# VH-VL binders against Glycoprotein 24A (csbA): the designs that were tried, part 9

Target 1, 102 residues: Glycoprotein 24A (csbA), of Dictyostelium discoideum (Social amoeba) (p16642)
Amino acid sequence: MVDLKITLVNEDGESTISGKGHPLPAPLIFPPIYIFRFTQYQTEGKLWDKNEFQIKSGKIEFDGEEYDIPESKGTWSKDDEENAIDVNLHLFRPPEKFFPKN

## First folded at step 7 (VH-VL)

Design S29 (framework fv_burosumab)
Fold by ESMFold2-Fast, scan of step 7:
Structure S29 (fold): chain C 102 residues (1-102), chain A 121 residues (1-121), chain B 106 residues (1-106)
Amino acid sequence: as target 1 above (102 residues)
Amino acid sequence: QVQLVQSGAEVKKPGASVKVSCKASGYTFTSYYMHWVRQAPGQGLEWMGIINPRGGSTSNAQKFQGRVTMTRDTSTSTVYMELSSLRSEDTAVYYCARGLSDYWRGAFDIWGQGTMVTVSS
Amino acid sequence: AIQLTQSPSSLSASVGDRVTITCRASQGISSYLVWYQQKPGKAPKLLIYAASSLQSGVPSRFSGSGSGTDFTLTISSLQPEDFATYYCQQYYDYFTFGPGTKVDIK
């Protein structure tokens, strides 16, 4: 069931969100924001107690691919209509492995 | 047709400011990033900064911090680059260039014709 | 900031020659590299993006390869219109151009 997992580390420790999910089309915003939508998920750790957070390091695991998250920041929001969570990562470097190549 | 048309050549004294314009046509202005790149005579290309025409947010290369200001006017589909406190080493051709909206392709596909800025005493 | 170097800085070649230009990054940039062609008095022209993807309308004699820190642009059979300066550019962390490689006629 776990086909998308994001692990984030900050000064307070490690936090994760894992379950069913997928990346959403990136908005044309600078600096870039990459959005991962979880529809069936579980969370662990203290990062999720706040809607915005600093990231010291982390990892995205999706469909057999991995992406190491550099020092950055993120936010998350809940979509009650779809019963989903969006995790928004402010990453300059494109996570090319998770987005279709033309 | 997709086109970027820049303002004409400028001659400035050291310490002055210059403002170069770049008018976009043939595509949705707010759907693509716009970059500014310069090239001193006989030298290579140097990236100066980026603007998102939709919201007006900018990010400039560290070398130009405090001297460069990028703006846009959505009603005329025009971006502007203003460089202040001009020095002789700012003599260059200044280009605007469109950045692809596809984040896995960080390429500049359409370029303006360039604006020559000469800084002389 | 990521630095790019190109080699050679210049070369002289004849029509029909195979030309190879190298671009090296100061750190790993995966495949986030672009190649441009610039002719005298003209703006640069996009040739290749994502290290190896040929831009629409660019002749197939141009090809790109490499990943990580070492990248190559190849022109399989040089034509008269190919005499120009070629620049690499990274987009792994913002945007940096290489110093350029000038391809001159013999």
Scores: ipSAE 0.014, ipTM 0.676, lowest interface PAE 7.3, mean pLDDT 87

Design S3 (framework fv_burosumab)
Fold by ESMFold2-Fast, scan of step 7:
Structure S3 (fold): chain C 102 residues (1-102), chain A 117 residues (1-117), chain B 106 residues (1-106)
Amino acid sequence: as target 1 above (102 residues)
Amino acid sequence: QVQLVQSGAEVKKPGASVKVSCKASGYTFTSYYMHWVRQAPGQGLEWMGIINPRGGSTSNAQKFQGRVTMTRDTSTSTVYMELSSLRSEDTAVYYCARDLYGAFDIWGQGTMVTVSS
Amino acid sequence: AIQLTQSPSSLSASVGDRVTITCRASQGISSYLVWYQQKPGKAPKLLIYAASSLQSGVPSRFSGSGSGTDFTLTISSLQPEDFATYYCQQYYDYFTFGPGTKVDIK
C-alpha cells in the first residue's frame, strides 16, 4: 500500500479520492477494467454522489509517478466493514509501465 | 474471523461432473477475487481459474477451457467450481483461495475429489 | 504461459542450518512473486509476497529476495516445524506455481 490519488474530470467538474491504496491486477477480459482499492481515504467533488460515472480525463498519482486517465467510464463501491472503497475504471488504457501487459 | 469453508469429499465416475462449493465469512465477499487451485496426490499446486464475485466474471487456465465453470451466489457468499467430463487424472484436492493483490492469503480447507471406475 | 522452476526439488538439512530455495521464471516477472509453505494434509500458507515482503505472523527467519527471473527463499536457521514443501507463484501474467521444493529435517 502506497499513497494513491485519483483525480477525475466529468461534466460536474473535478473530483478526487486520495489516501492509502493499491491497484489490483486486472483480469484479462474485454472490455478492460482496472480496479484501485483505497483505505484511509478522502473524497471531494460530485462524482462520488453516484455509483456510475463518465470520465472525460484525469490522472493517477501512484508511488511518485503520474499517469493520465483518458475518456472512459467508471464505477465505485464501498466496503463498510473495512472502511475501504474500490474505484473501477472501464476502458482505461494504462501505460505499459503501470500495469504489466498480457 | 475470515474463513473459507468448502463442501465435503466427493467420489465420481469417469465422465461425470463435480461441483465444489466454498463459503466465505468474516469479510465483504464481493471485495476480493477468488481463485481455484488443485493438487493431485503427491503432486504440486495447479491454478485453475479466478472469479470476480462482484459481477461474476471469470478467467480460466487454458488447460481447463471448456470443462471448468466458476460461479458465485452473493446472497450466500459462496463460490462454486464445476468440473465436467471427469477423468482419473482429475483426482485431486481442490482449494478455493482469496486473492489479495495476487497473493492468496486465505485458503479453504480443501475438497478431495476422487474419480474412479 | 510463464513457467516456474524450483531448485532443488528436494533437500534434507539439520536443525540450525541455512536453507536456500531458488525459483526461476521463464521470462521477467519484476517482483510479482509469492512464496507458500505447505505441510502434509494442510492447505498452503502465505509466507512472502511481492518477492521480499514478509507476511504478518511469519517468523523472521524466513526471507525472500530477487527480481526479474531469479528469486530466492531463505530460512536462516531451520527449525523442526519448517518441515514442509515450499512453492513459488507468479502473478505477472495470470497465475503459475512452481513444482515445489520438499524440505526434510534431518
Scores: ipSAE 0.009, ipTM 0.596, lowest interface PAE 10.6, mean pLDDT 85

Design S30 (framework fv_burosumab)
Fold by ESMFold2-Fast, scan of step 7:
Structure S30 (fold): chain C 102 residues (1-102), chain A 121 residues (1-121), chain B 106 residues (1-106)
Amino acid sequence: as target 1 above (102 residues)
Amino acid sequence: QVQLVQSGAEVKKPGASVKVSCKASGYTFTSYYMHWVRQAPGQGLEWMGIINPRGGSTSNAQKFQGRVTMTRDTSTSTVYMELSSLRSEDTAVYYCARDLYDFWSGAFDIWGQGTMVTVSS
Amino acid sequence: AIQLTQSPSSLSASVGDRVTITCRASQGISSYLVWYQQKPGKAPKLLIYAASSLQSGVPSRFSGSGSGTDFTLTISSLQPEDFATYYCQQYYDYFTFGPGTKVDIK
């Protein structure tokens, strides 16, 4: 569990989620979906008012590194049992650093 | 040295099936997606599908759904593309190609030499 | 499915010429465009990815530009080894190729 921040820009402007989180193991499906779980978090912006969203651009800050998010789409869902939120980014490939090969 | 080596040329009759192999070397086989692309004589490139060698999951172009099957064997670092119910318009060079493992690119950086499949009666 | 068109379909040029090839997408694809070079009887070679990023080992005379729906590949000073067919490819929504542009000697 490390500090994790995702900033997304869409039609409604800039939105952010930040707090404690980690990437979940990538599903064995194509196209790939990158899932980031937040367990202690703060949200800002209008993106979170809807469960599905378009992404014009964005950034992920994870373990001191920054990664750009290209134009894409995403969804989010709440896990009430763990008081957690999963942010699902529909990208063609994962950044190597989020899913280490070891 | 990163390399993809494909099986040799095939001649088939209409209605038959063909299975082309592509053996990878010089890199970690399960860390890169593999694509299949074909090219009919004198024509352009046509994407057929993608396979994730790690889990074996595939996604095929709509045009080939029901006829194409992609598989892999991790013990030999080989991917396979089988095309069934062959027609004369399936005559083409078939390529395997490695997807570049880079967040910013869906580019095919390493290509096999190609396998000519001729469908004739 | 996203359709790509290329113009011109073919051109004739001389060594030393500046050559430009265009690729147009049927809908916006941001910068998710790749350029390949293919010589007769050979597999394609990656030249440019992400619309403008030059692949390692590719000569600097090749450059790419554009975003959204309109893209160009430029060869600043054509060399003998550059006579080939050039293809664009999108990866915004799965994968499709343009029809190709053949660059012939005059």
Scores: ipSAE 0.017, ipTM 0.674, lowest interface PAE 5.9, mean pLDDT 85

Design S31 (framework fv_burosumab)
Fold by ESMFold2-Fast, scan of step 7:
Structure S31 (fold): chain C 102 residues (1-102), chain A 121 residues (1-121), chain B 106 residues (1-106)
Amino acid sequence: as target 1 above (102 residues)
Amino acid sequence: QVQLVQSGAEVKKPGASVKVSCKASGYTFTSYYMHWVRQAPGQGLEWMGIINPRGGSTSNAQKFQGRVTMTRDTSTSTVYMELSSLRSEDTAVYYCARGLSGWDYGAFDIWGQGTMVTVSS
Amino acid sequence: AIQLTQSPSSLSASVGDRVTITCRASQGISSYLVWYQQKPGKAPKLLIYAASSLQSGVPSRFSGSGSGTDFTLTISSLQPEDFATYYCQQYYDYFTFGPGTKVDIK
């Protein structure tokens, strides 16, 4: 299974969520929302204490690739039926890709 | 087997409207975005718009604002593209195309066979 | 709107040749670039997405590289079925296509 890790920095410091997950198809709205579903996960940091948050910077690690998260905002929500958590990043443009495959 | 099958060729007069259909099969219709792309004879590819089949929300290229309408019918797994106020410059092959999932939804992996629309007086 | 240019606009090559096609973007698009192959009378075929990811079923002689503004499609050993027009496309900010590069037989 693919590993997914999101690291976010806000005024309270660094927070992470990592585990088993995958991106979902983006809703067709503006600005774009990038949705990540986690089914097995661990969280660290204070950002996850609230379901809506500001993002100063961050990184996404997925399937061996790393992406930069610009200044933005996000939300997270629980899906009790699937025992999953969705992390929703509200971005102006897609995250910049740092480590392309050769 | 994943397929997109489009409606047949159309000949229209200037000022008319045309509605092209694209029927999807072999995959979950509401799990992938659908795009419309056109190509005038001997010319390159031009993106027209995108539709999310799940909710029916759309976003069209600025050039086609006010003239293009994209819709879908989930019961038949079909998307439609209607172009109004036709001009001779709209003569082209019109394609529907499926985007990949996730962040790569802007890469078009499955294409319809194309529908030739000829606008002439 | 992001503009894409391709070099060359056309080329003539022989079977077995190494062919290189370049795509340049008017602004940085990270790795959000696609390469398509189109044969006369047919719909385009996806070759490479995310600048360098080979689509399933596409021969390994096709490869893509680059990031930011400069991108390259390489065909390491041209085959008879590779004579076609090749298009790049960005999906960083909406969706725009390059003008195409026609690969003809010598």
Scores: ipSAE 0.032, ipTM 0.703, lowest interface PAE 6.1, mean pLDDT 87

Design S34 (from D5 with heavy chain S31N; framework fv_burosumab)
Fold by ESMFold2-Fast, scan of step 7:
Structure S34 (fold): chain C 102 residues (1-102), chain A 119 residues (1-119), chain B 106 residues (1-106)
Amino acid sequence: as target 1 above (102 residues)
Amino acid sequence: QVQLVQSGAEVKKPGASVKVSCKASGYTFTNYYMHWVRQAPGQGLEWMGIINPRGGSTSNAQKFQGRVTMTRDTSTSTVYMELSSLRSEDTAVYYCARGLSWYGAFDIWGQGTMVTVSS
Amino acid sequence: AIQLTQSPSSLSASVGDRVTITCRASQGISSYLVWYQQKPGKAPKLLIYAASSLQSGVPSRFSGSGSGTDFTLTISSLQPEDFATYYCQQYYDYFTFGPGTKVDIK
């Protein structure tokens, strides 16, 4: 139950999703897709009107750490079974601060 | 014991192709990326490309586009790097190296395979 | 492509010396930098990842620092087994290596 916030900037301006969540384990595809799961959340902005989006810049804030999101793309999907939302970021640069080495 | 063991040295003529193998042991083969890096005599390290052993997706350095092909065989935990249209400038030690996806660091390396291109 | 430069290209040092080598990136790479040690005829060995994190099993005399464009590898008290070539590598945008710094015996 840790606070998680993702801020994304695209051509339509700034959008956010914030609440309780955590990153899922790092994927083994290339380029990497990093998944952030929110279980209690609020959204603001136009980016969430579609489930696919371009990212000009952004920031991830989790457990006191920050990661600057580069120009990239992402998707989001709802997990009805877990009552959660996954934000899937296509990031070449790994956000290693959020993933344990285990 | 985590280990990468590469095939032996090769001597090739210009215009030929070479295929180097790298056999992994001591860990789950499909849980780590594999990279290929080369080093010409007396020179520094040069990244060639990356393969995901799970699914076989690859991405190659621009310099090697069209000449390098990376593949894997999950039944033998082996990755392969094939370089075609060889030139004298391709003479180098070729390394495979295991990559930590979230750190981009190469923590385990093969012993290297010397490829000599001469006429 | 992001270019890395290392300084000096070579240096001579004595056992017990404090050695520092630098790596500079052509653009900001945050902390996405790795250091390797390579001895003649051998594969490189991972020393430091994420600019400052010491790899398990590497002696504590090795340390890394820096962020953005300027990075330093420090060996606090050089040992005989430390005479080698040291390479930096970025993973901010694909993967590129610096040209190496050779640490030789005086």
Scores: ipSAE 0.059, ipTM 0.709, lowest interface PAE 4.4, mean pLDDT 88

Design S4 (framework fv_burosumab)
Fold by ESMFold2-Fast, scan of step 7:
Structure S4 (fold): chain C 102 residues (1-102), chain A 117 residues (1-117), chain B 106 residues (1-106)
Amino acid sequence: as target 1 above (102 residues)
Amino acid sequence: QVQLVQSGAEVKKPGASVKVSCKASGYTFTSYYMHWVRQAPGQGLEWMGIINPRGGSTSNAQKFQGRVTMTRDTSTSTVYMELSSLRSEDTAVYYCARGLYDAFDIWGQGTMVTVSS
Amino acid sequence: AIQLTQSPSSLSASVGDRVTITCRASQGISSYLVWYQQKPGKAPKLLIYAASSLQSGVPSRFSGSGSGTDFTLTISSLQPEDFATYYCQQYYDYFTFGPGTKVDIK
């Protein structure tokens, strides 16, 4: 697992989740959803007190690459079987560095 | 500067089809979704569906499945909404509106479609 | 589909009044709610997104609050240009609108 960090800014301020993780294969559904799985992580900020959140701006840092998150929304969920957390970002445009166009 | 301009009013007979256009200007056409919303005279707003202008993918409200077709032409920055098998209940103002996953921030002026015998 | 209800369906008010309109969702939608203003013969105008965020250019007398299933739109001091119909809209699961609340002059 490589280092993965997502920083999100909303009306409550800045929130982060950082640790070990990777992007999951994106489902072929509309509207597009991009999923990042964390297996070892730490959270900071108020965003994680609720499973659903608005995003004013943010950043994904993965394996030395960065992607700026535009205004959007997201959710997060726990996978108790794998002791993991999924962060689901509802983005119109893919993070091209992680999900290149075919 | 950012504008959505729709085609003019239409009068159709029951059973006909109507195709409304919405031309975008002042922004990058493929960077936003386009929604279609209608409003019958004196009634509320009803969401019909959404199109992604970049790939042409659509998702429509269940009520309109099989009757509505949304398309786009990127060379003219125009989206289209075609509604078939028209009934009197389809008499409404039809709006296109720009959005992402949430709010519709720019709206077209509306196109009145009247279905009458 | 998520159903939205608004109350009241209509109200009459005077300039300077504080007006509160409510929107209720049939299930939890977090803060995924938007408010629009519509004047007769015009397209709707975005007022508030994400339940409480004021759209740029909208007067500060408009405010939104709530989360989950219960939401409110407040106009702190009604102005002549505020007589309109107000709609809520959810974007938690696709998109649906409330039936609208008409604000008429007293």
Scores: ipSAE 0.008, ipTM 0.616, lowest interface PAE 9.1, mean pLDDT 86

Design S44 (from D5 with heavy chain S59T; framework fv_burosumab)
Fold by ESMFold2-Fast, scan of step 7:
Structure S44 (fold): chain C 102 residues (1-102), chain A 119 residues (1-119), chain B 106 residues (1-106)
Amino acid sequence: as target 1 above (102 residues)
Amino acid sequence: QVQLVQSGAEVKKPGASVKVSCKASGYTFTSYYMHWVRQAPGQGLEWMGIINPRGGSTTNAQKFQGRVTMTRDTSTSTVYMELSSLRSEDTAVYYCARGLSWYGAFDIWGQGTMVTVSS
Amino acid sequence: AIQLTQSPSSLSASVGDRVTITCRASQGISSYLVWYQQKPGKAPKLLIYAASSLQSGVPSRFSGSGSGTDFTLTISSLQPEDFATYYCQQYYDYFTFGPGTKVDIK
């Protein structure tokens, strides 16, 4: 139910995915992968034409807060059973707000 | 009380290997990454690598590839760092440090282990 | 690898002084920067994470600021126990440390 928007910049320009979503618990692996699930979404830009992409920079806007995405790479996949999309950010360390203090 | 206790000082000859231990207590050992960092006398800090104690997977800094091996024993909550083919430039204090998953900070450090490499 | 530089390499200050230490990254690292304090013969102590977040138990006279490539650690009123070497560390791409800034008694 919460608003979620991810804006990504790469060699092709700016691309966005926005709508309703939330972060998923990330596996405890290194390098880390941070996963954002969208249950209702709209995409814009060329990045979403392929399932794997480079990221030069970007932003996450979640529940009124804003977070920077560093240079990295990402993937996305569809979950047809849940009618959702997962956006996976590799080598990204989101601010503490997305996870309880460990 | 959360603490990391390391093994004692070592003196080694060039070409030898050294294995330093780091015993964790006061927290869930498998819930935090463990890092190894070294510091040569009078010099700064240098990151060596990271281990996930849950599965034992490791990532080593490029400079130490082929020479450093990190392992753990979950039954004793202990992490090990073995450095092989020792050179005089490896003389340093070696630290283990607990890593926070989200923001790359090392919040709890071992007391350090002095490794001296001399002929 | 991302390189960090610190300015100055060393400084001399008196108790009560405001001390400012700068850390500069070779590329943008957002706010992915940590500050440590190290006293002679001791392990480093975490002071600040995510560029500006004060670690629990650290005195409020310590503060961090900055984003991108330029970062600052400030000690608003230097105390005797603050004479130490201070290191910055990035976690944007693996982990690297700055060379350290030694804060010495005047």
Scores: ipSAE 0.035, ipTM 0.697, lowest interface PAE 5.3, mean pLDDT 87

Design S45 (from D5 with heavy chain S59Y; framework fv_burosumab)
Fold by ESMFold2-Fast, scan of step 7:
Structure S45 (fold): chain C 102 residues (1-102), chain A 119 residues (1-119), chain B 106 residues (1-106)
Amino acid sequence: as target 1 above (102 residues)
Amino acid sequence: QVQLVQSGAEVKKPGASVKVSCKASGYTFTSYYMHWVRQAPGQGLEWMGIINPRGGSTYNAQKFQGRVTMTRDTSTSTVYMELSSLRSEDTAVYYCARGLSWYGAFDIWGQGTMVTVSS
Amino acid sequence: AIQLTQSPSSLSASVGDRVTITCRASQGISSYLVWYQQKPGKAPKLLIYAASSLQSGVPSRFSGSGSGTDFTLTISSLQPEDFATYYCQQYYDYFTFGPGTKVDIK
């Protein structure tokens, strides 16, 4: 289990999801896609009222390291069998730093 | 035409460093990831790492972490791979290769650079 | 890390033979599998991507199939220019290559 927090900023303000999580395997393609699975999580903000979102910027905090999220489109979904939530980020441009993948 | 042209062969002593260049032409340099792959004589292909030419961010395979440094120069459309603390088992042909956007496939390859590590 | 194995490690066949090379992944990789051909002294050449999609300019005698953990490259009628080593590569979790299968023509 690893501490994971994603902060997303859109026109409605700031939204966060934080808890225990890990990145899921996804192909390294361009434009990049990243998938994060959360367990034992908390959400804050209006972004989570809908399954689809578009963001201007954000941050990922993973095990004490910080990564910037560029302009992105994404979705989130709940996995009731695993008691988990998946956050999928589809970046419009490559990130400055590679996000955690393992 | 799309092309990757690498620097020439190098002969190095154990403990030295080598820096191989790969110059891209015929496409938008910052729109594709660039990979480094090596092949020891008579052996298979081994992935070393990836660089994003736009921001310069890199991810190196675990085997090479601490010894490999990848950089790029956007003004010359060139990527570089520097491998330090060379050992005889680093003797190999080193390739740069362009990654396709959707498929994780390497469609354009450099001609390869032979690096020989010997006393 | 995802490991790939190939079988056979080498084979010899006659011109006109149907040749089948297999690649097996240590875990499911969907269809995120690529095949390359490498001739002696040359860089690898992309043959097949996304498990079954033929790269432009590659002869139609080459085909790929499979998904999950088991993948196959088939050469329907082997030609003299097909002497080469063939590698599979996954891109589901970063990038790893199989050990290669060497095809020698009798």
Scores: ipSAE 0.041, ipTM 0.730, lowest interface PAE 5.1, mean pLDDT 90

Design S47 (from D5 with light chain Y32A A50Y; framework fv_burosumab)
Fold by ESMFold2-Fast, scan of step 7:
Structure S47 (fold): chain C 102 residues (1-102), chain A 119 residues (1-119), chain B 106 residues (1-106)
Amino acid sequence: as target 1 above (102 residues)
Amino acid sequence: QVQLVQSGAEVKKPGASVKVSCKASGYTFTSYYMHWVRQAPGQGLEWMGIINPRGGSTSNAQKFQGRVTMTRDTSTSTVYMELSSLRSEDTAVYYCARGLSWYGAFDIWGQGTMVTVSS
Amino acid sequence: AIQLTQSPSSLSASVGDRVTITCRASQGISSALVWYQQKPGKAPKLLIYYASSLQSGVPSRFSGSGSGTDFTLTISSLQPEDFATYYCQQYYDYFTFGPGTKVDIK
């Protein structure tokens, strides 16, 4: 498992989720959604109190690479059977290093 | 090699419906969104809606809600746009356009279908 | 819905001129903005996506800039084939086109 960390800044300040995770294959869905699955994680900040959020700025750190998150929006959900959390980001520029084209 | 070919021009009376087809070739049909955009004579571009050929889900512009229906046939790689209750203001060239999965940009366009609504 | 405005509505220019057209959004759209060129009787052609990314095959004299609400398309040295109408389009919340800017021969 590779270390994955997402830092998000919204109206409530800075929030993070970090631990072991990976990008999920991107679905063909509108608006474009990029899914990051965490299987072992720690959360900090108020963003996680609600399932849906606006993003002013942020950063994704994965496998030694960084992606600066522009103003955008997202959601998160728990998968209790897998003890996992999915962070779904509506990004208007693909984080190409994490979601290779094929 | 990648192309979208649309059906021919149509002339309709007010109150009728029109169904325009758009046949895709040269790429994997279900890997890209398809959009419909129209343009009235001498006017600008107007987005009508989007269809995901994988699964057939759609989302339409509020202005056309209830009048536009988008469908697809994966066996023929064809998308359809049906507009009902036609008015003279619906006279326009109707385009289908392929949407990039990542950028909300339309990179390949059909040649357009002229729909004229007159009495 | 997000509204886009373009200025000027039309302009006249000569070959070799530097041409700039602007697109303004009614709310912040990050860099979720696309530019198209349309010539009479033809379908639009993608020029620029994600505000500043040049589409493959488009001449380097075209460039885009801006983020948030204010965006600019620049043609550094206008060529005869560049006389066309230019449209901006947002994809931050569904899809909306600007009204277009017509670039005519002086």
Scores: ipSAE 0.127, ipTM 0.761, lowest interface PAE 4.5, mean pLDDT 89

Design S5 (framework fv_burosumab)
Fold by ESMFold2-Fast, scan of step 7:
Structure S5 (fold): chain C 102 residues (1-102), chain A 117 residues (1-117), chain B 106 residues (1-106)
Amino acid sequence: as target 1 above (102 residues)
Amino acid sequence: QVQLVQSGAEVKKPGASVKVSCKASGYTFTSYYMHWVRQAPGQGLEWMGIINPRGGSTSNAQKFQGRVTMTRDTSTSTVYMELSSLRSEDTAVYYCARAPWGAFDIWGQGTMVTVSS
Amino acid sequence: AIQLTQSPSSLSASVGDRVTITCRASQGISSYLVWYQQKPGKAPKLLIYAASSLQSGVPSRFSGSGSGTDFTLTISSLQPEDFATYYCQQYYDYFTFGPGTKVDIK
């Protein structure tokens, strides 16, 4: 079941993470930080081979809406015991459309 | 014309609460963060907090935590800032301001709040 | 919290003078710095954003430069209407303002 999908573009091309996920509370810092937790997830692309990566652009698909991700720095951590992954997106610029739970 | 129009001046006694309004017009209210900034007479600018008009989420400066509450009403494109337990040191002009990318490009005219016995 | 300092605290200059105001951050803030002009009894007015970008409608005599921790605002030829207090502000980590620099015209 997919209810959250994040697509990220960097020098190596496009990478995705999709599955059962939800946003986590994040400080309302400007430019904003987006934090997501995924349980039951699938990843594609090279971004997930590293814990920290630069993002040129991207997109969040959540609850039938699309949200653009501007230039950002991403980090992630994996919890194999719970089969969970946390994804943090530190935006360098404000997004064109604010994510509703930011 | 993009405008932020604030409520009028207030005189309050120590210990009271004040609620200042800021009505936005001329742009999409839910597309920009709204901030509150104050300025004591003869002093500099002090950031108080930020509200996301879309979801209503807020983040306040540590100094004002527990005393400041920010809310919005999307039907009237209005943000509110309520400051409780007023002290004489809270005497200031209070501004609402829009910051599309961290720079305050549109400001309200300011609301003078005087705290005196 | 990121602290901003401004230098000088105040200055007096003649019409036509080149005026430079500096802003220093307690840690690196990249180019996330903004300059405002505030005249007595008025709300601040945005002059320069992203350290060096001139806001639409602001006279070209105003310019900004710098990155990291050291920033400057320059007025190339001071005019009578430039009597004001000038503030810097960072948005790298929340929001803080400098203490201001008052420009008096003699």
Scores: ipSAE 0.017, ipTM 0.615, lowest interface PAE 6.4, mean pLDDT 87

